# Designs tried in a protein design chat: miniprotein binders against q53ft3. Part 176

Target 1, 195 residues: q53ft3
Amino acid sequence: MFGCLVAGRLVQTAAQQVAEDKFVFDLPDYESINHVVVFMLGTIPFPEGMGGSVYFSYPDSNGMPVWQLLGFVTNGKPSAIFKISGLKSGEGSQHPFGAMNIVRTPSVAQIGISVELLDSMAQQTPVGNAAVSSVDSFTQFTQKMLDNFYNFASSFAVSQAQMTPSPSEMFIPANVVLKWYENFQRRLAQNPLFW
Key: E = the ipSAE of ESMFold2; O = the ipSAE of OpenDDE; V2 = 0.75 times the mean of E and O plus 0.25 times the DockQ between their complexes.

## First folded at step 19 (miniprotein)

Design tb3 (at its last look DockQ between E and O 0.53; V2 from the best seeds 0.65)
Fold by OpenDDE base, look of step 19:
Structure tb3 (fold): chain B 195 residues (1-195), chain A 97 residues (1-97)
Amino acid sequence: as target 1 above (195 residues)
Amino acid sequence: SDEESLIMLAKWAAILLRKALDMARKGNTERAKYLIEKAIEYLRRIEKLATTPEEEEIVEQAIEAAQEALQLLEQGKPDEVEEILQEAIRLLKELYQ
């Protein structure tokens, strides 16, 4: 349902579902992460009147998770980039994950997505430093992200002759991925905020 | 694929029902009803995508549970919907877990 991408790392498409409406990605070695992208994977949008609140958690000095609201993803904004590097020493806020028994390991942060009603989301205030502050940094991160994604996707490329029948899986031609990549780069160059 | 769509719809339906349960607990009966109605819409779509007898049975039971919950809310019995909604959610999880 959701994807999480860190520049220079493999894309994550399998979130841990900790509740019907809550999803968590683990981010190992989070201290090295500056930005994270969260996006919708599915072809089926949020139900009408719903979206996702995106949270970041890191262990505090006591090893307890500190959750902060980064922002939102919605049908109108199905992907978002968040700066997390400046949040690692911030104060926690009210969050929907506090009651969840989430296994944590040292040096691993988490991205949490809580599916919420839009009117409830409107009452939430993201942390100020989560927004990408500069177009340049945004562009650089996006480019790195795109490169990483392309490399990752390409690593799984097989010829038709090499394919094993898997009726439950959809396959995308490599050339389609390449075309998408090229088009996305072009759009990014024209307007880094085209989405 | 249809299977992927079914799974996604089931997840969304479960989310809707969970939210409905939350609203019911908060005493927001109208919103709870609305969310259940939306969940039923998704369930109907799942019903159309179901290909196995097991899937058909699950979705049918989930629809019945959702409808019962809706009826209870209409009757002013929000305290009685929790178990029913939880069962509906459980059923849906069988479709995507």
Scores: ipSAE 0.724, ipTM 0.897, lowest interface PAE 0.6, mean pLDDT 86
Fold by ESMFold2, look of step 19:
Structure tb3 (fold): chain B 195 residues (1-195), chain A 97 residues (1-97)
Amino acid sequence: as target 1 above (195 residues)
Amino acid sequence: SDEESLIMLAKWAAILLRKALDMARKGNTERAKYLIEKAIEYLRRIEKLATTPEEEEIVEQAIEAAQEALQLLEQGKPDEVEEILQEAIRLLKELYQ
């Protein structure tokens, strides 16, 4: 039903279902994570009038869970990026996971998704700095990564005069990388979440 | 696949019935009835996908339970739907657990 992605890690698609309407992903080594992406999986969307409230939980100094509302996913916004770096010492908020007795290692945080009626979600207030303007920040993040890749690859470019014969190797002309870079930038400007 | 679709529909139907139970507990009978009606729509879709006699029997019993809950709500008996809806949810869990 849901997926959870952290840059540099394998995507998680097998949430722990802790109730009919509540799903949890573990985030080990969460202190190194700055952003998470939560998105809908599968071909069958939320029922009409429903969506998902997305929460972040970390253990406090006593090992007790502190849950904070990050924001929402819906049929109209099926994926979202949340900044969690500033929340690892934040205050808890009202949440539906309080009496679940979830046991976890102190270095493991959780992303919780509660399926709720849209009317109920409209009464909920996310923690202030949790929601990035997900499109703009995702675009900037992606552009930075794209620039870093292009600069890295370009630093290894050689002219034909500088090449040594290597018949067992395959080569890619540098202009192919540039063309891909330019095409990717154009697509990103049209839809930041196309990839 | 059809099995994956059946499982996902069963999970959504169970969620709809859980929310209907919550609304009935709060006395919001009209919203509870709406959610049960939506759950029955999902149950009918599951019925079309069911391939074994076990699956067919489970979904048939779940539909009967949901329809009984609707009748009780129409009769002004919201206190009596809790166990019936919980049984329908239990039946749906047999399809995906």
Scores: ipSAE 0.656, ipTM 0.862, lowest interface PAE 1.1, mean pLDDT 81
ESMFold2 (binder alone), look of step 19: mean pLDDT 88; pTM 0.896

Design tb4 (at its last look DockQ between E and O 0.51; V2 from the best seeds 0.67)
Fold by ESMFold2, look of step 19:
Structure tb4 (fold): chain B 195 residues (1-195), chain A 97 residues (1-97)
Amino acid sequence: as target 1 above (195 residues)
Amino acid sequence: SDEESLIILAKWAAILLRKALDMARKGNTERAKYLIEKAIEYLRRIEKLATTPEEEEIVEQAIEAAQEALQLLEQGKPDEVEEILQEAIRLLKELWQ
């Protein structure tokens, strides 16, 4: 039904279902997490007129959970990137997750998804600075992935004078990777959804 | 897989029935009836995917409960649907346990 992705971690696709309409992902060591991607797995979409309200929970100074509404996922917008780094001392939101039987560990936060009628979701207000526009969020995520890929690939670059003979292997000049990277960045800046 | 699809459909149907119960509690009988009708559509799809006698019996009982709740709402008896809808939801949970 739902997936949850944090950069540098394995994707989670097996949410803990805590009620008919409520699903939870654990985020261990949440203090190092700046962004979370929440998405529909897409096999069978939400029923017509329904969508998902996405919440973030962290323990406060007393170990009590603080829940905040991040935003929404719907059939029309089945994935979203949420910034959570600024929310770890924010104000709580009214939320449907009440007192749930979830293990509380000081370094573990949670993403909660509550399936709601779209009319109900329209009356909910996410906390500020949590959601980024879908275009801006996609662009930022993609740019960071591209930068990471280029930096990683470039760390293996050697000059021709440093190469050892390897006749059974194929090599690509480093400038080809750079040209591809620059072309991709230009296309992304012109149309963030070209892919 | 077909089994994964059956489970997801059961979860959506249970959610639709829960929301229908919420609407009935608020006195919005027409919205509650609509949500029950949508849930029955999902239950019919589960019925076509069911492969075991246990699954077939569960979905048949859930359909009967949902239809009874729908009739009570049509008769202007929204206060009487709570137990019936909760039983339908309980039955559907057996499909994903």
Scores: ipSAE 0.685, ipTM 0.874, lowest interface PAE 1.0, mean pLDDT 79
Fold by OpenDDE base, look of step 19:
Structure tb4 (fold): chain B 195 residues (1-195), chain A 97 residues (1-97)
Amino acid sequence: as target 1 above (195 residues)
Amino acid sequence: SDEESLIILAKWAAILLRKALDMARKGNTERAKYLIEKAIEYLRRIEKLATTPEEEEIVEQAIEAAQEALQLLEQGKPDEVEEILQEAIRLLKELWQ
């Protein structure tokens, strides 16, 4: 349902579901992370009137999680980039994950997605510095992200002869991935905020 | 795949039912009803994708539970829907756990 991507790292598509409406990605070595992309996988959209509130959590000096609202993903905005580097020393706020027994590991931050009603989301205020501050930074991150994704996807490329039959899995030709990459780069160059 | 779709739909349905439960607890009966109705729509889609007797049974029971909850809300009995909705959610979780 959701994906999480950090530039230079493998894409995550398997969130830990910690509640019916809450999903969590772990971000090891979070101190080195400047930006994170959260996106819908595009299989089945949010139910009408629903979206996702995206939170970032890092351990405070006491080892307790500090959650901050980064922003939102919706059917209309199925992906978002957040700057988290400036949040690592921020103050916590009320968050929907506080009651969750989430196992924390030192140096591991978390991205949490809480599926919410859109009207409830409208009442929430993201932290001000979570938004990408510059188009240039956004473009650079996106490019790095794309490169990483392409490299990752390409690493799994196999010939048809090497494929093991798996009826439950969908396969995408490598050339389609490349085409997508090229098209995305083109669109990014034209308008970094094309989505 | 159909199986993947089924799982995703089930997760959405469970979320809808959870939100319905939340609304019911808050006394927002109309919104709870709406959410349950939407969940039923998803459940019907799941029903079409179910391929095993176990899946079919789960979905059927979830639909029945959701319908019962809806009826209770219509009858002005929001306090009685919690257990039913929780059971429906539990059932749905069996589709991906």
Scores: ipSAE 0.769, ipTM 0.914, lowest interface PAE 0.5, mean pLDDT 87
ESMFold2 (binder alone), look of step 19: mean pLDDT 88; pTM 0.893

Design tb5 (at its last look DockQ between E and O 0.42; V2 from the best seeds 0.61)
Fold by OpenDDE base, look of step 19:
Structure tb5 (fold): chain B 195 residues (1-195), chain A 97 residues (1-97)
Amino acid sequence: as target 1 above (195 residues)
Amino acid sequence: SDREELIMLAKWAAILLRKALDMARKGNTERAKYLIEKAIEYLRRIEKLATTPEEEEIVEQAIEAAQEALQLLEQGKPDEVEEILREAIRLLRELWQ
């Protein structure tokens, strides 16, 4: 349902579902990560009146996860870029992941998405530094992200003759990916905040 | 694909039912009802996409559970809804596990 992308890294499309309404991506070597993109993968939008609260977790000095609200994804904003660099251990706000026994490895941060009612989300306050404030930084990151995704997707390109039947898998023609990439770049160039 | 859509719908339905359960616990009966009703809408869509007898059975049981939960909420028995909704969610998980 959700994807997570770090510039220069492989796109993650398989979140760990830790609850019916909670999804987690692992981010190894999180200290090197400046920005993360979270986006909806599915063709089916959030149910009416629902969205996703996006959290970042890193281990504190005691090795305990500290969760911070980065922001939101919604049907109106199905993707978002968050700056996670420089996030300091703030005082642990109430977070929806605290009761979950999520196995953590040192140096691995997590992105958590909690599907929430929109009215509940409206009561939440994201950490101030998570919002990508500069259009330029946003554009640069998005471009790197797009390039990374394209490279990743292209690395799996096979000819029809090379395909192994997998009835459970969907296949996308490479030209569709390219077309999407080009269209997205065009839109980004026109308005970096089009989405 | 129909299978992917089915799985997505099932996940959304499970989320809706989970939220309904939370609302029921909080005493927000009306919101719980609304969420269950929405879940049933998704379940009906899944029903149309089901291709195996097992999937059909799962969806049918989930619908029945959701309907029962609604009835219990109408009767002012929110405490009895939790087990039913948990079972419905469990059933739905079988669609993608």
Scores: ipSAE 0.735, ipTM 0.902, lowest interface PAE 0.6, mean pLDDT 86
Fold by ESMFold2, look of step 19:
Structure tb5 (fold): chain B 195 residues (1-195), chain A 97 residues (1-97)
Amino acid sequence: as target 1 above (195 residues)
Amino acid sequence: SDREELIMLAKWAAILLRKALDMARKGNTERAKYLIEKAIEYLRRIEKLATTPEEEEIVEQAIEAAQEALQLLEQGKPDEVEEILREAIRLLRELWQ
C-alpha cells in the first residue's frame, strides 16, 4: 500500500500494519539518513476524501519515542521527499501512534503513515523544513525508481574475464537485468498501475 | 494480480469501516453513514475478485454487517454499531492474514 526509500538502500514495500489505518517502516541506523521518500504503491489509490499523514519517530535521550509530522501523501501528491537530518533532536508533535505499544531500539527510527480524512489532515501542521519536494505522479516516480535500480545493478556488472569462481556466490548476467528493466518499463508505459 | 487487488480493497474497506466507527463514537452519524456506504462499494468489488468459498463467505458476511450498521444509524442507534463494525473489520483482516 505504501513504500519507503532511502538513498543507498533497497526500497521497502512491506510496511508493518499496526492498525487498520496505520503503517510503519523501520529505519535502522537512522542517524546516517538525511532524506526519506514515502510513496503510494499498488493499483488502488486512497478512497475518495482520504489521504495519509506521514510521521517520523526516533528515540530521545531516555529511549522514549518522539514523533514528528513530516507532511502528507494524497492521490494528488502520491510521493514526497522528506528531510529528516534536522529532526533528530526536535520536539514532538501531536500524533495518532501513541497507543500502539511500539518497541524500539536506540539506533532504529520509524516512518509512520496514518490514513486519515482529508478534512482532518487540513488541521495538521508539519514540522518546518521537513518537506523538500513532491513527485507529481506515481508514473514519474516509478520511472525514476526503475532508472535508479538499473543504474545501481549495472554498477556491479563484471565481464567473464573479471569473474572469480566462488561456490558460495550466485551471479546474475547483466543482460538479465536489462531485459527485466525493458519489460517492466514497457508494461509501465501501457498501464502505469499494473503492479 | 487479482489477489493483490483483493487484499488492497479489503484493507481500504477496513480503514473506511474503522473511520466510520470513529465518527459514530463522536456522534457524527452522517459522516459515519457515508463511510460505510463507501466501504460497501469496496466490498462489492471484492465479491467480483473472490475465488474460494471462504473468501465469498467472508465478504458476504462483511457486507451484511455493514448494511446492518447502516440501518442502525438510520434508526438513530449509533451506540449499537460498534460491535457490528468491529466484526466486519475482523472478517476483512482474514483476507490478508
Scores: ipSAE 0.606, ipTM 0.848, lowest interface PAE 1.4, mean pLDDT 79
ESMFold2 (binder alone), look of step 19: mean pLDDT 89; pTM 0.901

Design tb6 (at its last look DockQ between E and O 0.79; V2 from the best seeds 0.70)
Fold by ESMFold2, look of step 19:
Structure tb6 (fold): chain B 195 residues (1-195), chain A 97 residues (1-97)
Amino acid sequence: as target 1 above (195 residues)
Amino acid sequence: SDREELIMLAKWAAILLRKALDMARKGNTERAKMLIERAIEYLRRIEKLATTPEEEEIVEQAIEAAQEALQLLEQGKPDEVEEILREAIRLLRELYQ
C-alpha cells in the first residue's frame, strides 16, 4: 500500500500493519536522516474521499514514542517529501497512534501512516512545514531514486544465452530500462518538478 | 499480480467498513451507508479474483454481512450493525493476513 524511502537506503515497501487503517515503517539510525519520502505503492489508490495522514515518531530519553504529524498523502498528491531533521527535538502532536504501547530503542524512529476520511484530515494541523525544503533536495532525491531503480533492475540482467525459455513469462529488453532512465534524467534536468 | 490486487482490495474494503462502523456509531447513517456500498464494490472485485473455495466463501460471507448491515441501516437500526460489520472486517483480515 505504501512505500518509504530515505536517500542512500533501500526502499521499504512492506510496512508493518498495526491496525486495519494504520501502517508503520521503522527508521533505524534516524539521527542521520534529514528527509523521508512517503508514497503510495501498488495498483489501487485510496478509496474516494480518503487519504493518509503521515506521522513521524522518535523515542524520548525513556524510549517512549513522541509522535508528530508531518502532512498528508492523497490521490491528488500520492508522494510527498518530508523534512524530519528539525523534528527530532520537537514536541509531540495530536495523533491516532496513542493507544499503541510500543517502547522503542534510542536509535529507531518510525513513520506512521493512518488512513482517514479527507474531512477528518482537514481538521489536522501538521507540525510546521515538513515538506521538501528546496528544489535541489527534490532533485537529489529523484536522481538517487533513478540510480537505485536502474542498479536494481540491472542486477537481474541476463543474456539470451543465459535464459531458460519460459513462454508464460513476459520479458523486457534491458535497453528499454536504460532508455527510460536516460529520458527521465533529461526531463528532470529540464524541470525538476515535472512529475 | 492478481494475488497482490486481491490483498490490496481486501485491505481497502476492511478500512471502508471500519470507517462505516465509526459513522454508524456517530449516528451518521447516510455516510455509513455510502461507505458500505463502496466496500461492496471492492468485495465484488475480490470475488472476481478469488480462486480457492476458501477465498470464495470468505468474500461471499463478507458481502452478505455488508448487505445485511446496509439493510439494517435502511430500516433505521444503526445500533444493530456493529457485530455484523466487525465480522465482515474479521473475514477480510483472513484474506490479507
Scores: ipSAE 0.584, ipTM 0.843, lowest interface PAE 1.3, mean pLDDT 80
Fold by OpenDDE base, look of step 19:
Structure tb6 (fold): chain B 195 residues (1-195), chain A 97 residues (1-97)
Amino acid sequence: as target 1 above (195 residues)
Amino acid sequence: SDREELIMLAKWAAILLRKALDMARKGNTERAKMLIERAIEYLRRIEKLATTPEEEEIVEQAIEAAQEALQLLEQGKPDEVEEILREAIRLLRELYQ
């Protein structure tokens, strides 16, 4: 349902579902992470009147999770880039994940997505420094992300002769991925905020 | 694929029902009803995508539960809705877990 991408790291498409409406990605070695992209997966959009509130969690000095609202993903904005490098010293806010016993390991942060009603989301205030404000930084991050994704995806490329029949799995031709990558790069170059 | 769509729909339906439960607890009966109605729409789509008798049974039971919850809300019995909605959500989890 959701994907999470850190530049230079593997894309995550399997969130831990901690509740019906809450999904969590683990981010190991979070101190080295500057930006995170969260995006919707699949062909079915949010139900009408719903979106996702995106939270970042890091351990505080006591080892307790501190959750901060980064921003939102919606049908109108199905992907977003967040700067998390400056959040490590921030104060915790009210968050929907507080009652969840999420096992944390040292140095692992989390991205949490809470599916919410849009009217409820409108009442929430993201942390001010989470939004990527500079077009240049956004473009650089996006490019690095795209490169990483392409490299990752291409590493799994197999010839048809090498494929094992798996009727439950969908396969995408490598050429489609390449074309998508090229088109995306072109669009990004034209308008870094085309989405 | 139809299977992927079914799973996604089931997840969305479960989310809708969970939100409905939350709204019912808050006394927002009208919003709870709307959310349940929307969940039923997703459930009907799942019903069309079901390929096994087990899936068919699960979605049928989920629809019945959702409809019952809706009726209870209409009757002004929001306190009785929680257990029914939880059961519906449990059923839906069987489709995507």
Scores: ipSAE 0.754, ipTM 0.910, lowest interface PAE 0.5, mean pLDDT 86
ESMFold2 (binder alone), look of step 19: mean pLDDT 89; pTM 0.901

Design tb7 (at its last look DockQ between E and O 0.64; V2 from the best seeds 0.00; counts 0 for: pae E 1.7 > 1.5)
Fold by OpenDDE base, look of step 19:
Structure tb7 (fold): chain B 195 residues (1-195), chain A 97 residues (1-97)
Amino acid sequence: as target 1 above (195 residues)
Amino acid sequence: SDEEELIFLAKWAAILLRKALDMARKGNTERAKYLIEKAIEYLRRIEKLATTPEEEEIVEQAIEAAQEALQLLEQGKPDEVEEILREAIRLLRELYQ
C-alpha cells in the first residue's frame, strides 16, 4: 500500500508490516540521505477518515530508536517529501513503533507509517525541519527521484507471460507506474508543495 | 488483479478492526462501532473476490466475528469485544500473509 523512495536508491514498495496499522521501511546508510519520499501505491485508498502518519527513526547514542513525526500522507495528499538530514539531533517525542520489536542494524534508519484516524493526526505536530523550505530544490530533487524510480521500476517490467506465480508478492503493472509518474509530475508542476 | 485487491482489502479491514479495538479500549464505543461497520463493508467486498473455499471460510468467519463484536458493543459489553476482534484480525492475516 505504501512506497518509499530515496534519490539515487531503489524504490521500496514492500514495507515490513510490524502491526496491523504500522509499516516500516529500512533506510540503510541513512546519514547520506537528505530527503525521502513516502507515497501511496494507489491500489486502494485510505478508508474514509483515515490517513498515515509518517515517522523517521534513527538510533540514539544508546542504540534505542528515536522516532520523530515527519508528516502525513492522506487520500488528499497521497505523497510527501521529507527532509531527514537535519533530524539527527532531535529529541524523540513519540514512539508509535516503540512497542514493536523491530530489529535494528547500525547505520540503518527507518521510515514508519502508522495508519491513523484523521482527527488523531490533526493533534500531532510534525518536526519543523522535515518540511522542505526551498521549492526549487524540492522540485529538482523530486524530479530526480521520480526519474530514478521510474527507471528502476521499468527495468523490472515483465509481460504477463513472463511472470511466475508468487503468491507472497504483489505486482504492479508498468502502466500503473507510468500513470502514477505522469500524475505526480503534473501535480508537482501545478504545485511543487502539493504535499 | 482481484487477488491483489483482496489482499489490500484484507489489510485495510484488519487496520479498521485494530482501530476499533483501540477505540473500544478507550471507551469510545460509537467510533468503535463505526470502524467495525466499515470493516464489514470491506469484508463484504473481500467475500465477493474470494475464489477459494479457504478464503470464503476465512472471510465468513471474519464477518461473523465483526458482527458479533458490533452486537456486543451495542449491548454495552466492550470488554468482551477485544478477543473477538483479535480473532477477526488473525483471520484476515491469513489472507495476506
Scores: ipSAE 0.744, ipTM 0.906, lowest interface PAE 0.5, mean pLDDT 86
Fold by ESMFold2, look of step 19:
Structure tb7 (fold): chain B 195 residues (1-195), chain A 97 residues (1-97)
Amino acid sequence: as target 1 above (195 residues)
Amino acid sequence: SDEEELIFLAKWAAILLRKALDMARKGNTERAKYLIEKAIEYLRRIEKLATTPEEEEIVEQAIEAAQEALQLLEQGKPDEVEEILREAIRLLRELYQ
């Protein structure tokens, strides 16, 4: 239903579903994260009249989760970039996640998404200026990432004309994907905004 | 894929039924009925995608439960829908867990 992307990390698309309408992504080593991107997966949008409230949670000094409302995703804005670097010492927000039975881990934060009726979302106030960019910025990053991968992988393409029934078919050696992944991660670690 | 679509539809249907239950508890019967009707639309789409006897049985039972809940709300019996909607939601979880 939802995806979560942090620069320098693989995209997460397998949220922990903690209720019918509540989804959670873990963010290990959250202290090094400045921004997160939350977006909708699949071809099936929110039902009419519904959307998603997006929360950030980090452990306080006692290890208790502190939840803060970042903003929203909707059919009209299906992806959003949120700044979290300034929120790791902020005051908590009202939130629908309640107490959870999870192992407390001091270096792990969470992104929570609660599916809500739009009328209910209109009564919610996000913390500060957490939302940073339009959906166009996420689309631009995704397009650049895909272009980068395609161009890199295509430079290693191998023809199997002598050995295949479809001689125009092209193949990519398996290690090319690994090389691309390693190079992309290294560049993101050096400059999270290099894209 | 059809399997991915079935799973997404089941999750959305379960959410719609959960919200319908919340509305029924608040006495907003008209909104609850609307949400159940939308959930049934999703369940009918799941029915067309189901490929195993288990999936077919689950979605059939979920549709029957949702229709029963809708009828009870139309009869002015909102107190009687909670366990029926909870069962429908439980059935849908079997499609995506």
Scores: ipSAE 0.517, ipTM 0.811, lowest interface PAE 1.7, mean pLDDT 77
ESMFold2 (binder alone), look of step 19: mean pLDDT 89; pTM 0.899

Design tb8 (at its last look DockQ between E and O 0.53; V2 from the best seeds 0.69)
Fold by ESMFold2, look of step 19:
Structure tb8 (fold): chain B 195 residues (1-195), chain A 97 residues (1-97)
Amino acid sequence: as target 1 above (195 residues)
Amino acid sequence: SDEESLIILAKWAAILLRKALDMARKGNTERAKYLIEKAIEYLRRIEKLATTPEEEEIVEQAIEAAQEALQLLEQGKPDEVEEILREAIRLLRELYQ
């Protein structure tokens, strides 16, 4: 149903289901985490009229959970990136996880997903600066991809004397695109947010 | 893959029935009926994927419970659906636990 991704870590796809409509991912060593991606996994989307409210929880100085609403995932926006680096000392917000007693250690935070009716979600207000704009994220990803591709391709540039001359143009060997793709795939598999 | 789909459908159906129970408790009978009808659609899909006698029996009983709850709501008896919906939800939990 849901996935949770942190840069430099393996993707989590097996949420702990703590109620019919509530799912939790553990985030060990949460103080080193700046961003979390939450996304829908399967080919079976939310039922019509439903979506997910996404929460972040960390233990306070007494080890008690502090829950904060990050934002939402829906069939129309099935993936979202949340910045959590500034939330590790914030105040809690209203949340549906109430007196949920999930065993955890003081060094582990949690991402909670509550499946709710869309009209119920419309009355909820996320904490400030948690959601990262998908436009900014797409632009950032695209820029990193372009920079990486340009630098890689440029290292294999060939002289015009090695091919049909075109003095106003520079050509790239056909295998450069394949090698860039292979390197990008490898790096993405090792660190999905290496960009 | 079919087993994975069955599990996900069972989770969605259980959520739909839980929300229907919540609506019935609030007196929102029309919304509760809609959610039960949607849950039955998911239960029918589970029925097509079931491969063991245990799975087949569970989904059949869940459908019967959901249909009984829907009929009671149509008859204006929302106070009588709580135990029936809780049983359907419990049955579905057996499919995905």
Scores: ipSAE 0.709, ipTM 0.888, lowest interface PAE 0.9, mean pLDDT 78
Fold by OpenDDE base, look of step 19:
Structure tb8 (fold): chain B 195 residues (1-195), chain A 97 residues (1-97)
Amino acid sequence: as target 1 above (195 residues)
Amino acid sequence: SDEESLIILAKWAAILLRKALDMARKGNTERAKYLIEKAIEYLRRIEKLATTPEEEEIVEQAIEAAQEALQLLEQGKPDEVEEILREAIRLLRELYQ
C-alpha cells in the first residue's frame, strides 16, 4: 500500500505492519539521509475520509525512539517529500507509535505511517522544517529518486525466456518503466510540484 | 492481481473496523456505524475476489461480525461491540498474514 524512497537507495514497498493501522519502514544509516519520499502504491486508495500521517523516528541519546510528525499523504496528495536531516536532533512529540514495541537497531531510523481519519489529521501539526521548502531542492531530490528507481527497476529486467512462471506475480515490461520515467521527468521539468 | 487486491482490501477493511472500534469506545456511535458500513463495503468486494473456500468462509464470518456490530450499535450497546470487532479484525488478518 505504501512505498518509501531515499535518494541513492533501493525503493521500499514492503512496510512492516506493526498494527492494523500502522506501517513502518526501516531506514538504515539514517544520518546520511537528507530527504525521504513516502508515497502510495496506487493500487487501492485510502478509504474515503482517511489518510496517512507520516512520522519519522530516530533514537535519542538514551536509545529510545523519538517520533516526529513529518506530514501527510492522502488520496489527493498520494506522495510527499520530507526533509529529515534537520530533525535528527529534535525533541519528540506525541505520536501514535509510542506504545508499540518496535525492534530497533542502532543507526536505523524509521518512517511510520499511521492511517488516520482526515479530521484527526487536520488537528495534527507537522514539524515546521520537514516540508521541502525549496523547489530546487525538491527537484534535485526527485530527480535523484527517479534515477535510483529506474536503475533499481532496470536491474531486475529479464528476458521473457529467463522468466520463471509465477502466477501470483505481475510483470511490467521494461519499456513501460522507461516510458513512465521519461513522462515523469517531463512533468517534473514542467512543474516540480505537479503532484 | 486479484490476490493482491484482496490483501489490500482486507487491510483497509481491518483498519476501518479498528477505527470503528476506537469510535465506539469514545462514544461516537454514528461514526463507528459509518466506518463499519464502509468496512462491509470492502468486505463485499473481498467476497467477490475470494477464490478458496477458506477465504470465502473468513470473509463471510467477517461480514457477519461487522453486521452484528452494526446492529449492536443501533441498539445502543456499544460495550458489546468491541469483542465482535476484534474478532472481525482477527479474521481479516488471516487474509493478509
Scores: ipSAE 0.764, ipTM 0.912, lowest interface PAE 0.5, mean pLDDT 86
ESMFold2 (binder alone), look of step 19: mean pLDDT 88; pTM 0.895

